# VH-VL binders against Cytochrome c oxidase assembly factor 8 (COA8), part 95

Target 1, 167 residues: Cytochrome c oxidase assembly factor 8 (COA8), of Homo sapiens (Human) (q96il0)
Amino acid sequence: APERGAERRDTAPSGVSRFCPPRKSCHDWIGPPDKYSNLRPVHFYIPENESPLEQKLRKLRQETQEWNQQFWANQNLTFSKEKEEFIHSRLKTKGLGLRTESGQKATLNAEEMADFYKEFLSKNFQKHMYYNRDWYKRNFAITFFMGKVALERIWNKLKQKQKKRSN

## First folded at step 6 (VH-VL)

Design f144 (framework fv_cofetuzumab)
Fold by ESMFold2-Fast, scan of step 6:
Structure f144 (fold): chain C 167 residues (1-167), chain A 121 residues (1-121), chain B 111 residues (1-111)
Amino acid sequence: as target 1 above (167 residues)
Amino acid sequence: QVQLVQSGPEVKKPGASVKVSCKASGYTFTSYAVHWVRQAPGKRLEWIGVISTYSGDTYNNQDFKGRVTMTRDTSASTAYMELSRLRSEDTAVYYCARHLWFGKSPYFDYWGQGTSVTVSS
Amino acid sequence: EIVLTQSPATLSLSPGERATLSCRASESVDSYGDSYMHWYQQKPGQAPRLLIYAASNRATGIPARFSGSGSGTDFTLTISSLEPEDFAVYYCQQSYEEPYTFGGGTKLEIK
């Protein structure tokens, strides 16, 4: 995956409050890495008066996270399966058993495994290209809506300042 | 194998607090959020809120603002929901339910058996 | 937030008949390819049981006679041929935005 979900907050030892960056909601929720995708899920804080624009941005970010998670879970499974098939095929070609005398899995040397990695990358080149294209498209949309939300928040903050001044 | 087991029934006076527990087993506790939902006799299901079992962060339905506290104990795989300043209208069966972080969409595939809370004077 | 309206409130049918239950949302619950609408069955004294998630996917262990359809604001749960154990209350639920909300329920009763 190009990135994993990072822990968005520093929490001090027990008894100390969280540190929330100014640019993020202090209620983002972060889970542990998924065992298949190795990505951390994040749920975004929803303010009581979330605008339709803020909701659209949040939903887009949530959908992108789910898309990323599924892609990398599938990719990792495909890698593991093909790696096992490659090892078994090479051992069979050499006339070697799949297990050592001690019952452990027989392995290939680093040079032979390099052949697998080269073939895997070549075979999946187009798939990774499509992933990168979709990734850029999604990030472009997210950036666009982030800009719109930022403008909305500036406008609302100016309105609040006007109200406080008049009262 | 997958189970959510809730604490037993409670009878409380108006103004008191109640704390309901939900013990998870048969799965990785921190891979699922825990939601709390209640149902008053003869009424619809009402969503109370959710807790991230990993981070401990919560989001509570506005209708319960200031009265609900959700916590969890990851070592015991148990989630808790405490409702304070009880009213007679809080008489309901309270359910916990799990939601997988990495699913097609958020949905509740397993529920606790429910905890009856009666508030009467 | 999002209000879910279920109709009819009560549906009286006999075993073997087809049941069609409706759920209407006050705004769209679709997000980039998925509908965030789910269906649960509840029998007296029991917790709700997941039947259908994301509008049309049957949960594990749910008989093929149950099916879900719809998108946007209009959703339907269909039971093709009622069995005696299907007489229960059915709730739709959206997870599109917090607070998550449930419909008022449709009680399926024997005629």
Scores: ipSAE 0.005, ipTM 0.511, lowest interface PAE 10.6, mean pLDDT 81

Design f145 (from c12 with heavy chain S99G G100R Y102F G104T D105S Y106W D108A; framework fv_cofetuzumab)
Fold by ESMFold2-Fast, scan of step 6:
Structure f145 (fold): chain C 167 residues (1-167), chain A 120 residues (1-120), chain B 111 residues (1-111)
Amino acid sequence: as target 1 above (167 residues)
Amino acid sequence: QVQLVQSGPEVKKPGASVKVSCKASGYTFTSYAVHWVRQAPGKRLEWIGVISTYSGDTYNNQDFKGRVTMTRDTSASTAYMELSRLRSEDTAVYYCARGRYFLTSWFAYWGQGTSVTVSS
Amino acid sequence: EIVLTQSPATLSLSPGERATLSCRASESVDSYGDSYMHWYQQKPGQAPRLLIYAASNRATGIPARFSGSGSGTDFTLTISSLEPEDFAVYYCQQSYEEPYTFGGGTKLEIK
């Protein structure tokens, strides 16, 4: 991971998320993929005059991101742990060592691993079903609030224009 | 394991600036945002802001508007917080902190703190 | 900003007793069934230590005697049987909205 650090330093994008004047729309921060979840986190820009509705939308997006990060971090760790346990169990059953003669991790071929993948998917089917349902529910809610925020901004712009014309 | 090591204590005069460093080790620096929190003697903790170590973008608490500058050095795995136009009310212990994931807003890891004293 | 009020300011108890610490938010810190309220312990000269996150989840390495509960605006940290090392200042923190804010603290002292 020294090499990874050097590559990240050399390739890190500048200006992915920029601080904008309070009255301008700005974009969000974006980070590198998380070690465990493999998802890129986003820090959402906070406008100076954020409305309660805009805050509700932002919090919903932040919460969904945190929930998603936690779910996939846990799933990836569980997968890795159970995969290693499965490999160790099968090697022990065959009377083989956990490392090859070259010191690398002993592995099973794709056909032998098929049993593990089938078992893992079957075992986690219900968990993934609940995840998908919650993910859709959260994204529908986000879309709904995005629509409300857009309408609020249009209304405020209209009120501002009419007031300016009347003066 | 995760460590955040901060620079040593500072004594400054009113109107001066102070720059506190926070050196990270035991993890990939650019994978986690760094938050800054301060605590005046006998007072509650106060959140100053956060920096994305990946992009360098910052968000600062409005109470510090125009006085706080956060930066990072990716090659040194070090975050910095500079506070300008110091007042006696800025006397506090300043902490850097990190969450469990990139932007987790509860802080599992803290630096040891840097004492900043502002006196004439 | 969300204001967090902790009570009592000071709690005097003996080892072995149950401690109950309160934190009240000026507005709800709940969203989608999760509460964005967290608890820290701080000893003199040390950085805060995370105890409980998202109202009821115990942080890694925290003894089972620490538990958190509550939702909306009313939250509680409970220590089921005090150990000598538990006498410290406890702070609640909300992360529902920026700026993130902390309570005024409850000092747990030996009676």
Scores: ipSAE 0.007, ipTM 0.600, lowest interface PAE 8.5, mean pLDDT 82

Design f35b (from f27 with heavy chain G99E P100S S101L L102T F103Y W104F G105E D106G T107S Y108P; framework fv_belrestotug)
Fold by ESMFold2-Fast, scan of step 6:
Structure f35b (fold): chain C 167 residues (1-167), chain A 122 residues (1-122), chain B 108 residues (1-108)
Amino acid sequence: as target 1 above (167 residues)
Amino acid sequence: QVQLVQSGAEVKKPGASVKVSCKASGYTFTGYYMHWVRQAPGQGLEWMGVINPSGGRTSYAQKFQGRVTLTRDTSTSTVYMELSSLRSEDTAVYYCARESLTYFEGSPFDYWGQGTTVTVSS
Amino acid sequence: EIVLTQSPGTLSLSPGERATLSCRASQSVSSNYLAWYQQKPGQAPRLLIYGASNRATGIPDRFSGSGSGTDFTLTISRLEPEDFAVYYCQQYGTSPWTFGGGTKVEIK
């Protein structure tokens, strides 16, 4: 499949004219942390005269952000669910209630929780390795396209300077 | 459902101009570059130019520079290709085609209009 | 501009046979941004393969693409009657976009 979800869908405000209205952003902006991933999303501004190369870079950054947010939202949800299940299982095995006499959630000591953390890390080792591999691949690609965009902009400026010198 | 619907066949005399339309639906019109490609009878595909519907920025093949003009109307989600100073060699089927932008897979032409036959004859 | 040369110009084959189509670029295609299109008489081209080796949505498994740099191949493992058509390669790695001259796959 060549396309994912809503094709070239943009959540960032975009300009359709050279004049950027005062009410609309002409730059990227950072939103509040997502409640599931705890990552701050970047909302990308789409320039009026975006080149194909610039659009490719923006799409890569948007797709990388979505992939990253989905990974951490799922990971945090899985961690929270498994942590809760572990605590409840251990408290039940010990014959203890889920709440303290003060009405707060019953907790396990640090040594007992260390068992959960070791199990969780071991269980998710391969998943995290694939995440790190893909994260580096995506960042190398972003850096590569950022370089291409920079070279394109330098070349365009040089062409403009040459035209002005001829006049 | 993505659809590109082109205007009907045209018959023109040498020296005239033709303006072909391509109406897009089923996606965010300003999010995708639109290309124009022509095909003379019994010949291969020839790229003419591209337009960014968001800002109206265009790029043309050198062969058509000065004769082709690409425009768009965002209110109707329509791209136009105008070719001036028509010659008999311009007799061809003209296609609009949408450019896909998937980051690792590149920018192939994923959807095409049905084509518009332009005949230039005296 | 990058010039794409397709060979052979015509392949005369029978249903059930394997078709192998070649596309050679005058210089290296950036990021292997090479696509293959199928065109039947009276119809618009249809995207088959992009990025040299990725099948487009809805394209049967019998179609496969391979190659890198300057040499690319489209393979149809077992020709069906509907596969007799003209095939074009395209590079989209650098402007201007360019197409090959086409290979016609016809019934023997």
Scores: ipSAE 0.000, ipTM 0.486, lowest interface PAE 13.3, mean pLDDT 81

Design f59b (from f53 with heavy chain R98K D99E L100P W101G G103L E104Y H105D P107S; framework fv_ebrasodebart)
Fold by ESMFold2-Fast, scan of step 6:
Structure f59b (fold): chain C 167 residues (1-167), chain A 121 residues (1-121), chain B 108 residues (1-108)
Amino acid sequence: as target 1 above (167 residues)
Amino acid sequence: QIQLVQSGAEVKKPGASVKVSCKASGYTFTSYGISWVRQAPGQGLEWMGWISTYSGRTNYAQKLQGRVTMTTDTSTSTAYMELRSLRSDDTAVYYCAKEPGFLYDTSFDYWGQGTLVTVSS
Amino acid sequence: QAVLTQPPSVSVSPGQTASITCSGDKLGNKYAYWYQQKPGQSPVLVMYQDNKRPSGIPERFSASNSGNTATLTISGTQAMDEADYYCQAWDSSTAHYVFGGGTKLTVL
């Protein structure tokens, strides 16, 4: 299954493209940028003795990664579609076709594209504000659980020292 | 010549699933997306979704989210559309259509012959 | 989603000019496309990018698109033009294609 997985893209339930890590990895693996989100996915190593708290943190990080990748994949698709629509509309206004005589996509200059970027940013301002709010909440939760895991590991380390002394 | 050939007519019971195929020929399959469009008897055209033959990425009509899956097999230049949990109002002729080669151009320059799916009850 | 509205039917006499409209909010800012469908047949693209005609489509077919309305015009209408006609555009807000409800052209 792992070998077959290495030859295909992982597709998350969110519909985001992924990659498969090297077989028998004993640490987190960072892959190439996803074609849609342009973010590098992380495949988390799962130790056999993972605590419930460590599992909760890992799951939260995985869910946050999936949410983040879904957001940016959708945003990039929306940007690309709206950019082409804007270009088509402007070329139509100028009486030009979508293709040059060489068969390449017709493009607009930087001055013309400034209108699109301004409109896109304005149109998506509220969406990006909600993204930032949710990103903040998710990172706060992750930081909180990272702290709990760190404390658990310190406690276990101290407990191990006490065991060594009493045994 | 560019041609899209679809699988034959199907009769299904409510709650069943149907999978329609669309075999492309006469062009580079991965260069152009494939859309699926259906038409209920006596009704108009309804867009169902689009798939990138290059990446496999899909975009489905909101009405059909959760019930439709579009896939491709590049080795056979074939696109597939599976519709699940069939209802009587899914009775329609289902078409595949090739996009004209510019990713965001909305014209469908070639269409399959259509596949009649009848959901009886 | 955006909605494209077409008249359900249009009737013309042979040799007369048929006009089929397609209305949508700011449709003139988008490219409009037109398809012809005869009974038992697949749709055929007859006009693309508002006013461009594919090879094989007769010169009597023309179209325009401005403001909120796209129009398909068939001059010197022939019996063979009797069909259902659909307009189509791209809705960037949903990243979906949208079709008009269709117009049955009768040549009597």
Scores: ipSAE 0.000, ipTM 0.443, lowest interface PAE 18.1, mean pLDDT 79

Design f6b (from f1 with heavy chain G99D S100Q P101G L102S W103F F104Y G105T E106G S107H T108S H109E; framework fv_cixutumumab)
Fold by ESMFold2-Fast, scan of step 6:
Structure f6b (fold): chain C 167 residues (1-167), chain A 124 residues (1-124), chain B 108 residues (1-108)
Amino acid sequence: as target 1 above (167 residues)
Amino acid sequence: EVQLVQSGAEVKKPGSSVKVSCKASGGTFSTYAISWVRQAPGQGLEWMGGIIPLLGTANYAQKFQGRVTITADKSTSTAYMELSSLRSEDTAVYYCARDQGSFYTGHSEYMDVWGKGTTVTVSS
Amino acid sequence: SSELTQDPAVSVALGQTVRITCQGDSLRTYYATWYQQKPGQAPILVIYGKNNRPSGIPDRFSGSSSGNTASLTITGAQAEDEADYYCQSWDSSGNHYVFGGGTKLTVL
């Protein structure tokens, strides 16, 4: 069962777990950073008479946000896990315990950690390359559809002016 | 395109609990909310609660607080609804549905994809 | 349905226009979403965000909102439109979803 935050309320309603901006607002909202991905999510404004093209753009942006959030959440989890394993391995190699005499986790110095960072970046180079490629592809598609939506809105305004002239 | 596949029908005794599953396939799961809605025979739709799988954040209708628990497993793209202390009045079809509104902020607004429903019968 | 109120039944003649209404204080702040349900089937989304139609929903369906009232209008009702229609919105706090009691539409 997934838990978010240190304090879980077993039976009491949270009362504030959902956020719903007034429908009369015409602005996108930016949320707090995700604990795992460190990214701020965006709520995209839904127009009163959303066209199929506008819906397609909104869904594309929503799907891109999910893809981005999942990638970074997984990447950060993998980093933390492998970092801990690396530290434990190096401490065992030195014949040191996993904790200091004060009971805190033992750490490696910056020079020793440099080896881990270089290995991690090298090992994940292909994943980061594919992420960047897909990120650019998604942003290009979003920009393209944003342009199409803008043209549709201009066209609709021109149609309204044309109808007024013919009436 | 997302499809929601629900677990099979259940027959339960009063005082027991039931756990219904909802597996998403073919698209977006984690950042959309999954809502649970029930319908007693011949009655209307009743929202029970929902969860945003990425956050693990669940929200429950006041009527069901203390009896319902909604969870999600992102690795299997599956949401669960567990209802405890069952009564005969809990006999209903239980639907899961994807909320198409705002994702991570907890803002959900409408349900665009629905599971086919799971019939839960509570009888002694 | 204490938060959102719908009339339990309405009738329309084939080819005519019908309006189904939903009333509640939260509708002053939030738009209603409309669902169609046929016997033995899951609900289908018909209108969201005041007057938006999902792909596949005919143009004869439209939504409107004024004050504490939301309406679903079907212009040129067809036999296949016979179903139960539910409105849905947020409660007044904006924290929970609420459904109307449903309106059974009969096409004569």
Scores: ipSAE 0.000, ipTM 0.499, lowest interface PAE 15.6, mean pLDDT 78

Design f85b (framework fv_pabinafusp)
Fold by ESMFold2-Fast, scan of step 6:
Structure f85b (fold): chain C 167 residues (1-167), chain A 122 residues (1-122), chain B 112 residues (1-112)
Amino acid sequence: as target 1 above (167 residues)
Amino acid sequence: EVQLVQSGAEVKKPGESLKISCKGSGYSFTTYWLGWVRQMPGKGLEWMGDIYPGDSETTYSEKFKVQVTISADKSISTAYLQWSSLKASDTAMYYCARTEIYFGSGEPLDYWGQGTLVTVSS
Amino acid sequence: DIVMTQTPLSLSVTPGQPASISCRSSQSLVHSSGYTYLHWYLQKPGQSPQLLIYKVSNRFSGVPDRFSGSGSGTDFTLKISRVEAEDVGVYYCMQGTHWPFTFGQGTKVEIK
């Protein structure tokens, strides 16, 4: 099952590669939420005459989306795993089984879980800080390239207008 | 409007080769996994393996790795199940069904083909 | 491989009466994502299996309200609140949490 999980993760990273927008789409499309990250992927429209600069912008946006999807998928997985390990550890320390007599999962009360949330937040503080830093860097880069693309489009329009006047 | 249409019943002798098909329509064939399920006469369902038609990635249940080959032709939205040498023990109904597999876990088989009955006389 | 055990193997039900089918797995079916990939199928005589319930408790499109699924971990139940003639067939549970995917041996439901 872990081996199959690893293989399938490689085959369908973030679920984005298997999302298909409607036929005849001429705009960006938003897909269903990813199972692990719970974020909705965006499929970017590729125009027929995409410039090298436009391609770089699209690739940067796609790569940023993949990075963001993977971060939150890993974060959610880590949270769930560590939460389960914490609950099992505390129940074992109390001498309690993992199941109640009714067959339900044994749980900890809110006061006991507060310890876990504090530990998890503290442990992951630096990881979240690095995520925020990288998120801002990526968005600044995207904005910069969007500006370049906008300037290229303006320049091309001006070129076309001048060609009309010179004819 | 999602539909999976399988090829017709086959009657074969032991040692013969066979290739059966499953054609998908009404959905994007390359964006879903296609699974193959065997049901021997009077018995339950067995998972054989699957294929992702977009890149022809296949995965086989250990029991079926040496017995069969799964393939797909995305240009005609058709998947195939093939035997190089049939045995009497291959006599069964074979179903194809649509699914999604993420990180080793499978969504339900939501649409099924009508089945292909393969009879190998011995 | 994960072993899926269904009980009972067969049951005869008077029309309008409830029916209950149990499915037990040899290992927990809770995936690391928090989802539980346990699905129920119905195979009517001479027909292909059809999806009934997915991920424990969700009814598939077109499935009547009389069908419900419940359970957690290793113990799952499919309930039919009032059995009708069209519900005759073999019911299968399937786990999709651990590869390879495995089915229960089936429960035959017939009318008295």
Scores: ipSAE 0.000, ipTM 0.467, lowest interface PAE 16.7, mean pLDDT 81

Design f92b (from p1 with heavy chain H99S E100I Y101P D102W S103Y S104E Y106T; framework fv_pabinafusp)
Fold by ESMFold2-Fast, scan of step 6:
Structure f92b (fold): chain C 167 residues (1-167), chain A 121 residues (1-121), chain B 112 residues (1-112)
Amino acid sequence: as target 1 above (167 residues)
Amino acid sequence: EVQLVQSGAEVKKPGESLKISCKGSGYSFTSYWLGWVRQMPGKGLEWMGDIYPGDSDTTYSEKFKVQVTISADKSISTAYLQWSSLKASDTAMYYCARSIPWYEGTLFDYWGQGTLVTVSS
Amino acid sequence: DIVMTQTPLSLSVTPGQPASISCRSSQSLLHSSGKTYLHWYLQKPGQSPQLLIYEVSNRFSGVPDRFSGSGSGTDFTLKISRVEAEDVGVYYCMQSIQLPLTFGQGTKVEIK
């Protein structure tokens, strides 16, 4: 299993994993990879006695997953489109056909593709900076609500302890 | 062309402070992470941490988090690695390397020439 | 931490002969995006490391086609089809799927 906080900060995090709280029986379902984002969706277990605050936390985590899926689907589609345009443009300037003699799509070598990757990443750096900022904001919000849920549970335990004394 | 130029070799005594530098040129300095890698004499490579100069966000390896400070100065396209108190075990070659800012390219594509730090014991 | 193990640790090759280096990770390097974050670096004597292969099989800019990378999951191979004198040095594999970033211990390639 991957360790908590294993995601690299300077990359757009995929972050899709099981979110099962400690000491809870949970049955999360992990779906197949999405065609466009390549991320596997997680369907979260819903506790029978879920509080409104716990529901808010779960929905925030689900919304964060959806946002992450949409970002990656759009990014991968943009990458694929621009990659094909780059390859076609470069092959045309070389006077080469779009297909090899065997009928497969003609490709560029790694050196030529490195130029495309560098340009693509440089061009998209602002978008990824905003993605990372939003990612940190969402994780801060999730941590905040996790803290609120923990406090609610402590308060409920204290209430139960008081009732036991009075009975 | 992309270049990372590091400061010159240092010879220090245990307990002394040190700040070494890595200057980037030929690319947008604020658009890429810059990492630091240690290589002890005759040993392999160890990642220490990195910084995003655009907002000074840093990430550290747990092993190095309390030993060093990573910083950057955008105005001169320079990143720094700093020790408050050197130890003999800090004797190593230190490399800076550029890293791509999103996971589809997380790798060190260009490296500095290295700064040799010798701490007498 | 993901542990990267290289074999062999040292390799002596006659010029023009092939060389093969193995790298094994303690857990899968396949990311949910479908990409595998394994990279190969070469450190020539007295020089800085340089990127050779990224994401398993992609040659970096300026890297000769005699270098090729392959593998999946936890098992990876770097091949040099015809070793030249300029290929001597220490080869390192690196994973970048999980922090901290970790390198293999290195494989020293020498000419006989």
Scores: ipSAE 0.000, ipTM 0.455, lowest interface PAE 18.2, mean pLDDT 79

